# Designs tried in a protein design chat: VH-VL binders against q86iv5. Part 24

Target 1, 237 residues: q86iv5
Amino acid sequence: LDSCSICVDFVGNSLNDLLNIILNSGVIGTCGDLCSAVPGGQIVDTVCDLLCDYVGVDEFIKLISDVDPDPIYICEKISVCKTNDNAAASLDLVQINPQNGTVGGTFTLSIAYTVTNTIATGQLAFNIIDPTGNAFGDAVLLVQQSPEQYTQQFQFQATPSEQESFPNGLYTVQALVCEGSCGSPHPNTYTLANGTTTFTISGADSSSMSGAGSFSGSSQSTQTGAASGSGSGFALF
Key: E = the ipSAE of ESMFold2; O = the ipSAE of ESMFold2 at other seeds; V2 = 0.75 times the mean of E and O plus 0.25 times the DockQ between their complexes.

## First folded at step 5 (VH-VL; framework fv_ciduvectamig_arm2)

Design s55 (at its last look DockQ between E and O 0.64; V2 from the best seeds 0.00; counts 0 for: pae O 4.3 > 2)
Fold by ESMFold2, look of step 6:
Structure s55 (fold): chain C 237 residues (1-237), chain A 122 residues (1-122), chain B 110 residues (1-110)
Amino acid sequence: as target 1 above (237 residues)
Amino acid sequence: QVQLQQSGPRLVRPSQTLSLTCAISGDSVSSTVAAWSWIRQSPSRGLEWLGRTYYRSKWYNDYAVSVKSRITVNPDTSRNQFTLQLNSVTPEDTALYYCAREGYKYGAFDIWGQGTLVTVSS
Amino acid sequence: QSALTQPASVSGSPGQSITISCTGTSSDVGYYNYVSWYQQHPDKAPKVLLYYVTNRPSGVSSRFSGSKSGNTASLTISGLQAEDQADYHCSSYTRSSTFVFGGGTKLTVL
């Protein structure tokens, strides 16, 4: 794994803890004082110390104290992740299969995109909007994505949960390719391309069933692409 | 030396608002290394943290989930004090109420007020 | 009831050592090391004995020590004295920016 991916993963997992520690403790004079309080064991402490020492404890605290939970932006500001204001890409395909499915069924979202100017640190993201306007989704981190053609797949099961009941009707899929965090107002952030598709869920309402939809992603590329973990939860742009 | 002095009514009727005040001597409510909490104690629940106010470049509040919909903790910088307001009280809010300082970076209540026994009864 | 579990009572004879446990969850005691212990004599406000699991404020006897493993913190009182007869409370800062307390332990010196 590269330094940028390690930074984004650490910040994404530890930002709330860093904020809690900073606010609760008041004054923090060293990276050791801050980082030793972060839960997660030696690996987390080591990554925290390295990132904090790289930029200096005062600047690190300043960046973390921003209430916007944008790991990519933070890692760009500490210069572990690079930016490219001229990043460019297009979406070649946004396809979901099956286009007509059922509650409890499995859907595969396939996205093909072409990078025409390097994406330094960005995202490939999607949202699925249900018939009532409720949305869920996911994203994958893109690091130093050179000009090339790429394919990414996401798979989910339409299992009703507290977050998404999967009502019958028409669903809209929105896909984005971004430099920076998709939907973020921060500098050096751009929506490079977007695309949509739809699918339909028909069948009996599973109102007595409770469960969360799972997301699994896979990528296929003619070049080595960046891989990132998928988070649980719903992503909105 | 830091001291906390509490004041407020000892009897409150159900559905009313419980209001308590904690006056600070020897420290500032605006201290950037302290936080100011309300904690209550009852036989059925023991010690129960209710909420806090503190200054870190701006004012922050944190509240216990059990009272979050009814509680407000406010600083008063001109009088160097902080207050508790607990709305819509019931007999279950009967307790000995303390104000306390969280005055060290490791999250400990090092200075406590004298306590105010508040009874909520119809 | 209380978020943290302590034994309701513990007893010991003068000169002995006793240990009081405080068990929480991975969201409080098991999450950060912001665990503190308080001594409370009858009709008095609590007094902090330990903070950050092991640290003693100035003026607290070295007979009081603390430890933590997993979701359980422990207060140990060595060289038990009659004046140690009191209630003991543990507290933890949570990952949700709140504090929780144990139900308290009554220590009886026999």
Scores: ipSAE 0.301, ipTM 0.662, lowest interface PAE 3.5, mean pLDDT 86
Fold by ESMFold2 at other seeds, look of step 6:
Structure s55 (fold): chain C 237 residues (1-237), chain A 122 residues (1-122), chain B 110 residues (1-110)
Amino acid sequence: as target 1 above (237 residues)
Amino acid sequence: QVQLQQSGPRLVRPSQTLSLTCAISGDSVSSTVAAWSWIRQSPSRGLEWLGRTYYRSKWYNDYAVSVKSRITVNPDTSRNQFTLQLNSVTPEDTALYYCAREGYKYGAFDIWGQGTLVTVSS
Amino acid sequence: QSALTQPASVSGSPGQSITISCTGTSSDVGYYNYVSWYQQHPDKAPKVLLYYVTNRPSGVSSRFSGSKSGNTASLTISGLQAEDQADYHCSSYTRSSTFVFGGGTKLTVL
């Protein structure tokens, strides 16, 4: 793992905890005051201290508490992740299979894309919009993606939960390739390509208080959620 | 010295809205190092945190899951106070209601109001 | 009932030490160290005894001490005195930016 991925993973996993600690403590004088409270053991505390000490505790808190905090943006501001304002890519394929399925069924989203100018730190992201307008999705981090052709697959099971009931009807899939976090208003952020597809769900209409569906990826990189966790049920952009 | 003084009606009918006010002296409701909570106490449920309001560049609210659909906690900066609104009350909302300050350095409720016993009954 | 589990009652004789447990989950007591304890005498508002598991506010006797292991926090009262007869409540801040309380423990000094 590279330092950019480590930073984004730390911030992404710890952002809510950092915000809670900042709100609960009020005044934080040192990086140790902040970072020792973060759950996750010595490795997490060490990464936190290194990042916080690099920019200073006041700047670190400012970045975390920004109006729209963003793990990729934070790691770019810390200079652990690079940016490329000239990044470029295209989407070659956005395909969902099966196109006609049932509640409880498994769907595979396949995305193929071509990078034509290096993506320094960005995302491959998607949203799935149900017939009522509710959205859920996921993203994977892209670090120093050289010009080349890439493929990524995501799977999910349409298991009803409090976040998504999977009603019958037409679903829209939106896919994005971005420099920076997809949908973010922050500097050095660009939507490089987008694509859509659709699928339908037919069958039993039910909802459940069971857990949310999960996503899994098969690609040259590990799956990480930038804006929300895997299978979160909330829109990423 | 910080003091919290509660006021509001002590009898509310089912399905109506319970409204309580907590006046703050010796501190500001807009303090960036405090938060302002409502907590209730009943024999069947003990102490139960209901929600809070606090200011950090803008106003935030957090609410307990059990009441989230019915509760609103509002600041009033001009009167230096904060309020509880609990909609659609039932007799199970009968309790002794406290307002409290969350101490930023204590991580706890360091200042409490005197308590207001609210009865929900026909 | 309550989100945190405390014994309903405990008792002890003057001079003894007693311990009150407070058990939650990995989303509250087991997540952060924002655990606090309150003493409440009849017809009085609660008064904070401990915060951040072990920290004692100014004016609180050193006879009160706290600890935490996993999902369980504990309040220990040493050198038990008649005035310690009261209700004791634990609370925890949660990962969801909320607070939860235990059901309370009535301490009887024999």
Scores: ipSAE 0.259, ipTM 0.649, lowest interface PAE 4.3, mean pLDDT 86
Fold by ESMFold2-Fast, scan of step 5:
Structure s55 (fold): chain C 237 residues (1-237), chain A 122 residues (1-122), chain B 110 residues (1-110)
Amino acid sequence: as target 1 above (237 residues)
Amino acid sequence: QVQLQQSGPRLVRPSQTLSLTCAISGDSVSSTVAAWSWIRQSPSRGLEWLGRTYYRSKWYNDYAVSVKSRITVNPDTSRNQFTLQLNSVTPEDTALYYCAREGYKYGAFDIWGQGTLVTVSS
Amino acid sequence: QSALTQPASVSGSPGQSITISCTGTSSDVGYYNYVSWYQQHPDKAPKVLLYYVTNRPSGVSSRFSGSKSGNTASLTISGLQAEDQADYHCSSYTRSSTFVFGGGTKLTVL
């Protein structure tokens, strides 16, 4: 298993806990003292200890507290994730089906891309922007992704929720392939490729519907190598 | 190279204590990157994780809610082994019992003991 | 009932592809990537087949692949072979520092 994926997942899940511990604790003298306070138990504490011990408690605290929330950047600074300033990729397809749907319907986003120079640590990410400018999306982590053709699908239901109401109108889909975290100002971050498409929702009537939409996705490579998944959410680049 | 060897009684009467031992070779029970678990398997419940012991500056235990009031998982550093004690057994505790190593790198049970079928009957 | 939901059985013919799902919650499968698959032949201990959703231990065939979307993990077996006939179990680490298992899926190779 690669340490980069473990680090990014750990920081992504535990960053707020670590920040709260650092800000609210007195003197933290050891990685063990810091990590034993992180919720999640055996595996989480073990990963925390290993990452912290790799750089030392003072440097680990500095990295957690001094940077903008960016798990990829933090893990690159720890040196468990690699960087490649010469990474390169192209977007071959950004397609949503159906292109004309209704509230409550299921939409599938299909993204095809080609890596032409290895992505060391990056993301395949998308935002869907509703007619009012509200956005939601998701990202998958790309680790040591070799030059190959790749395909990724995401699904969601247009079920109204407090986070997204799915009004009638034109929706914009933006997809990005990045080295580093898409949209991050941190060093070694590059947008490698971007693409857009649109779809419409018409006849929307959410008066009898409630709940939250959710994402489901799958990843696959056409040759060798694969995109590593992260959870679904309302992401903004 | 790392091996787990189980031993202990295979027949236990209702209300008694079920006790099994897992001997470790090729690794240390006090490894700071591993944990040592007991898992059982029965036709009615499938695979069921029961609990673990592990060392990180001090010893820790975690237990499944379903057995937490009756279970103890103990390390023995001098013999490089760990044990399961399950109190007040009932026929529903009849199962194939495995010890296993949790590898942090896997987040999974990468090494298993041979298994011990324990029957709870009078 | 098991904490993770798997179909009780699946079947396929040699050379075909099958998929087994494993559905949990936002506190296990949906939270961590510590999702594993185990293959178990009759009268044998389970053997780790996949870990961290997609990763294969040394010696495991590339015919076995894994994925995860939200609260559901999936095991796909391509190019089915007679030796694949076995029980398949999914497992996930939880936010309470425990492990939970699915009910198991019996794969029959026809």
Scores: ipSAE 0.708, ipTM 0.875, lowest interface PAE 1.2, mean pLDDT 88
ESMFold2 (binder alone), look of step 6: mean pLDDT 93; pTM 0.954

Design s56
Fold by ESMFold2-Fast, scan of step 5:
Structure s56 (fold): chain C 237 residues (1-237), chain A 122 residues (1-122), chain B 110 residues (1-110)
Amino acid sequence: as target 1 above (237 residues)
Amino acid sequence: QVQLQQSGPRLVRPSQTLSLTCAISGDSVSSTTAAWSWIRQSPSRGLEWLGRTYYRSKWYNDYAVSVKSRITVNPDTSRNQFTLQLNSVTPEDTALYYCAREGYKYGAFDIWGQGTLVTVSS
Amino acid sequence: QSALTQPASVSGSPGQSITISCTGTSSDVGYYNYVSWYQQHPDKAPKVLLYYVTNRPSGVSSRFSGSKSGNTASLTISGLQAEDQADYHCSSYTRSSTFVFGGGTKLTVL
């Protein structure tokens, strides 16, 4: 039926729009009334209608308006994403190359993990904490990941932006494997494994003059399931 | 199983209107989980999406910017079909024209018509 | 010109793996996961091969896989077979509720 990944992407992209529509509209009587106001046109409208119709407009509005809305939790409550309170995993490797780099340089984060009991809907997430305490990160969605060994790589260029200036010093990498959204207080959310590593930035690479701090996620040969790279976002948890 | 069958003239003179019909079997043109599109293919431009019609609570249309001023895509619920009208054609409109269903609810053209080669020449 | 950038051609030998890229913008490939791939044999309509970046319709071989990173989507064909020789087209939904296509890639199996 309705795909978990489709729901999580829709809610993630449209949550602010939905909240603004709910706040600024009068009485919303139908899923069609709500969904036709969401930007994105035909496909977004159709996905919105399908998800809203699953639970009805009143329940859908309630889920969106929850005090701490979270796309995975919302999609689990709609019943398009599954939960597993017995999910289990371990982190086998958190490695960043190079461990000593320069401003403007490219860094690759490699994560290896083993699922020992199926992850129904979860995340592989990381935060990078700069020397001043400012954090940025990314996550990939994990859907119905069977017990196997998995690897995932993330790549970024240390190019200064409004979000992250990349000062010289020590950086900390925190990686999490979670059932549910990492850091979420919602039911059916569990941190399954965590690990840390560090790297340093010193000096400047004047050859790298463009490009915002942007992530590239890639699936490795041992990765199975509906994990997808998320090339956006900073400070996840 | 869903099938799309195309019909219409294969030769159109410059400045005339190009008109094609796509007959649907195995699904409804008013299905709320589908949209009905026209796509053309030429050696010089490759595949080009032209426009769609679809039903949710009322009928909607979307069109590619490049043809928006000349194009109409219309449903016919009674005959379970949809049509393409492209006005003021030029030799640049010479192409293989396909009708297609936007199915799978995830933004893919899962069923295609057989294609109609339309030549615009004097 | 095509809105999405694909290499014009790619080649490989039976049993090899090849990858075809499809590069767009932050308003299409980079925004939505509504990226699809189509296989087209001579004188035939395109056939959907992958949708929503990674998903295969029933009947499509697991040798075909998809991925996306930023503004670039990729189709990988493993264990190349002679029957894979065809044109491959990528497509993406846009923030304007339209679709755009790549220029197409001719795969030759040598």
Scores: ipSAE 0.575, ipTM 0.802, lowest interface PAE 1.9, mean pLDDT 88

Design s57
Fold by ESMFold2-Fast, scan of step 5:
Structure s57 (fold): chain C 237 residues (1-237), chain A 122 residues (1-122), chain B 110 residues (1-110)
Amino acid sequence: as target 1 above (237 residues)
Amino acid sequence: QVQLQQSGPRLVRPSQTLSLTCAISGDSVSSNSAAWSWIRQSPSRGLEWLGRTYYRSKWYNDYAVSVKSRITVNPDTSRNQFTLQLNSVTPEDTALYYCAREGYKYGAFDIWGQGTLVTVSS
Amino acid sequence: QSALTQPASVSGSPGQSITISCTGTSSDVGYYNYVSWYQQHPDKAPKVLLYYVTNRPSGVSSRFSGSKSGNTASLTISGLQAEDQADYHCSSYTRSSTFVFGGGTKLTVL
């Protein structure tokens, strides 16, 4: 039903594959030639073909190869995602539990927000900034979110990895509600609301040192355009 | 509206070929926005996707690993139908067989045939 | 055996809310949002209830909702009614261009 979510998911999952194909294939003459090289088979090939055919292979390649590619922007330019320059929202709650934890512990981030003018295509995003200034985060896609109250929860385990070591100290959480991709320089992108909270990590627990941290989430919404779960690749840097 | 109508023998002996046909109305077997699948259901294995045929500039087939060596799913554009052939059947192939339309953009089986109970028995 | 893990049964009373889980891997439920739920009454073909994790076909009650976290998708039925008594099956597209199904969950309305 929602071609926008399908497009954003496809571009988000396949962007690196598409870029590698474009770089390594020389001249690509058709959408079929490009899309048959993308891994994923029947559904992925078909979605790729339909999106590419809508704008033509040359324009599709240009959109993918932009110096700052952004799945929401690409899908807006294809015209399967809508924009709303008058979107409006507020952040009602940004809360993390526990507020004091240990390395290897599980943290739950709860965000409540109110949409006051429809978000056509946007994100609920968060960044967690460690004591050294290193940041990590996640985002969920918001499609045609009507005026209403929404809640979203994210969970993560403070397991050290090459991306994030989880040093002891004060952590800052920044949450954003955006029309468009949060932090994007592209047109029709607006930060609608922001909020912050903090938590601390002290002490050290035994944990996997070679694994990446994991995010999981859930959402409560009565609207058909609301995203569920947690996204990746859309976090504000 | 799209409808799928199944036909074929309901009793097959071990080692023989199970053959079923699915007739399509309200859509084309060569539609470039659908795929055409066979799914079976048994008490022991539940629902099990077997394979598909679909058209995107040319015909493609995909098959589940468990049946890949024995299965063929073929389209027939002139009759607007597709068939399942499953070779060398055993009693474990006894199941209710469905044909179904696979909607490309939803990743769901939105139209199902009525089902055909196939018994593999001597 | 089924590729996706579902509880064999779940029960509830009219008006209650129940949830059915569907657990896969990072190459199916955890990779794509092509997760669907099917309702099956005795002697009938399965009927699509939810697709793309959260989406309802026209005519499906808003009492049915879906979600996904990591490798686990969930179906929630609120305001449980007698006619909800049925088998519920999840399915997911895979990175191998195949579909896998769960073992099915029998819902009994007490």
Scores: ipSAE 0.649, ipTM 0.842, lowest interface PAE 1.5, mean pLDDT 88

Design s58
Fold by ESMFold2-Fast, scan of step 5:
Structure s58 (fold): chain C 237 residues (1-237), chain A 122 residues (1-122), chain B 110 residues (1-110)
Amino acid sequence: as target 1 above (237 residues)
Amino acid sequence: QVQLQQSGPRLVRPSQTLSLTCAISGDSVSSTSTAWSWIRQSPSRGLEWLGRTYYRSKWYNDYAVSVKSRITVNPDTSRNQFTLQLNSVTPEDTALYYCAREGYKYGAFDIWGQGTLVTVSS
Amino acid sequence: QSALTQPASVSGSPGQSITISCTGTSSDVGYYNYVSWYQQHPDKAPKVLLYYVTNRPSGVSSRFSGSKSGNTASLTISGLQAEDQADYHCSSYTRSSTFVFGGGTKLTVL
């Protein structure tokens, strides 16, 4: 597996732990002092050590403590993830099925996109905006995606939760293909393509409402490239 | 209560490897609250920190840039000691070598060995 | 020549106060409060006098005090005594997780 995906996964999963350690530890002069406190066991400790040692503890802490840290930017600054200011892509399809559903129903979001110039480190991301303006979404990490056509599917069940109540009305879906983290102000971040679609929820007649209300990704059609899920259940931009 | 006792050859020829040992009593080389360093002293360069080894969840090392390509600092938990190995020595490596404990979380070297004068000459 | 700059020598009379400076950069003395001071008598290993700029280990006389402003740390010895005649060294932790030392200052009690 590639060091970029490992770094992004580590930072994405450990960022809050690292920030809490930095805030609460008082004295952090070595990577060993920082990384030994990170929960997750030997593999997490090893990844932390490798990344911290690569840039040094002072620079590592600076990157994590930045006012708007994001895992892709941090891993690009560490030099384990690549950038491409000339990346290019188009969105060929943003489709949700069914376009008219009910509370507790299952929805499938299908996205097709074409990469026309290599995406070095980026995201395929989406937000769903409910009738009240509340948003939720997810993203998958794109690493060294070669010029080809790609497809990705997401499924979710419209089960009310603390994050999203699924009121009746019109929902807007926004999909983005980005170099870097979608919406990030950091250098080497670009929105390459965007698209929108809509669907409606009417009535609350579903008999099955025991689902999680979270998204699940499907395998992308990939050739000579890597893609991984990197977000879950929350709005990303 | 904590004591550091140094041993090793006092004469080394140019291009050879300088090897010193520091035996610890009253503390553990694998103590998670400290680190173990080598420091040398010469009239021309004064005091000069060379490197450290320390245990947290695993063993770590840090080395001064000036010696990084030639130095290893290794712990030995079975004998409660740590060693200095400095490769490809030159007459400029002639110095009084100390082992020391890093106390106060990077605050100071609070315990020092007695020192070993190492002469590099042909 | 050393990474941190100290005067080569300083002198004083019994009862006098003297100050020894230690000047580094924004990546060592100016970055962390991990400045330490050591007293070294002839043919002896250095002994820690101060850590964290100002803190004294148990058993160190209150006549020894430390301070820091910007990139310069200072050791002050008040009520100078004959036994204070020694070499004094400063040290600082660095942004690179290493230590640097000053060139040392020889204190003569006249």
Scores: ipSAE 0.029, ipTM 0.558, lowest interface PAE 6.6, mean pLDDT 87

Design s59
Fold by ESMFold2-Fast, scan of step 5:
Structure s59 (fold): chain C 237 residues (1-237), chain A 122 residues (1-122), chain B 110 residues (1-110)
Amino acid sequence: as target 1 above (237 residues)
Amino acid sequence: QVQLQQSGPRLVRPSQTLSLTCAISGDSVSSTSVAWSWIRQSPSRGLEWLGRTYYRSKWYNDYAVSVKSRITVNPDTSRNQFTLQLNSVTPEDTALYYCAREGYKYGAFDIWGQGTLVTVSS
Amino acid sequence: QSALTQPASVSGSPGQSITISCTGTSSDVGYYNYVSWYQQHPDKAPKVLLYYVTNRPSGVSSRFSGSKSGNTASLTISGLQAEDQADYHCSSYTRSSTFVFGGGTKLTVL
């Protein structure tokens, strides 16, 4: 298990808790003082202490309090995640099946990409834009991805929710491979490759389905090594 | 390598205290990079995590809500072991009890004891 | 009752692939990536197969892979072999500093 993946996971899930503690606490003199206040107990406290001790409490607080919070960038500044300004990749396939489906149906997004120069810390991300312009997506963390061909699959059900109603019409899929967080203004962030495809939804289910839309991913790689299972809700790019 | 060896009574009467010991070899009970857990398994409830003890700058314990009022997990640094005490047992506590190591870097139970079947009955 | 939802059983033929899901909440599977999978043969203690969603311990076959999106983690076994017939359990760390387990899935290799 790598410290980079642990850091991105911790910051991504604890950022709001950390910000709240920093803003509402008096003087925070030690990493122990800060980290003991973070919810999550044994594993979270240990990870927080590890990361904070790496740079010291003052620097850690400064990084967390940054105007544009970005877990990959924060973890790069802590020096547990690497950067590569020369990372390079291409998108070989962006495919969605079925290309014509119905509300309530399951869709599989398949993305194939080739890394041609190591991605140190980055993302494979996608956005799905509905006919009204509303978007949703997910991302997978890429850590020390060596030059090889990779495949990633994502599945989701077109189940109406407050976040996405799944109206009939044309949907656009945009996929990105990035060094750093896709769309971030922070240093050492680069869009390496992008691709698009489309699909349609027609014929609504007549039943009243309630519930949040959800999606799941599956991954298969020719690379054995750094891998992440982190998924995030909406991709912003 | 690291091994966990369990011992303790296999038959306990209702209302009494269930006590098990887990002896550690190849690692220290006070290692700051791991935690030491008790997990039980029964046909009706499957696998159920009960609690842990671990050392950082001092000793800490965490317990599952379902057993919190009657459970204690204690380390013994002199014998390099840790124990489970579960008070006021009922037949529903009949289960196969495991001790296990939590690898904090892994967030997983990477080493398991052999298991002890404890029956709560007269 | 189990906190995480797994299918009770799954089956496949030798050489095929199967996937087992593990669904929790935003306070466990959806919160941190501390999701692990265990294989258990009859009369044996569980053996860790995957940790931190995707990582394999030394000695675990590359046929075992993991993924997670939202509140659902998945274990995929490719190239099914007879010795894969076992119970499979998922586990997740929680925001309350506890661990929870799924109900277990019995894999039958036909």
Scores: ipSAE 0.423, ipTM 0.733, lowest interface PAE 2.9, mean pLDDT 87

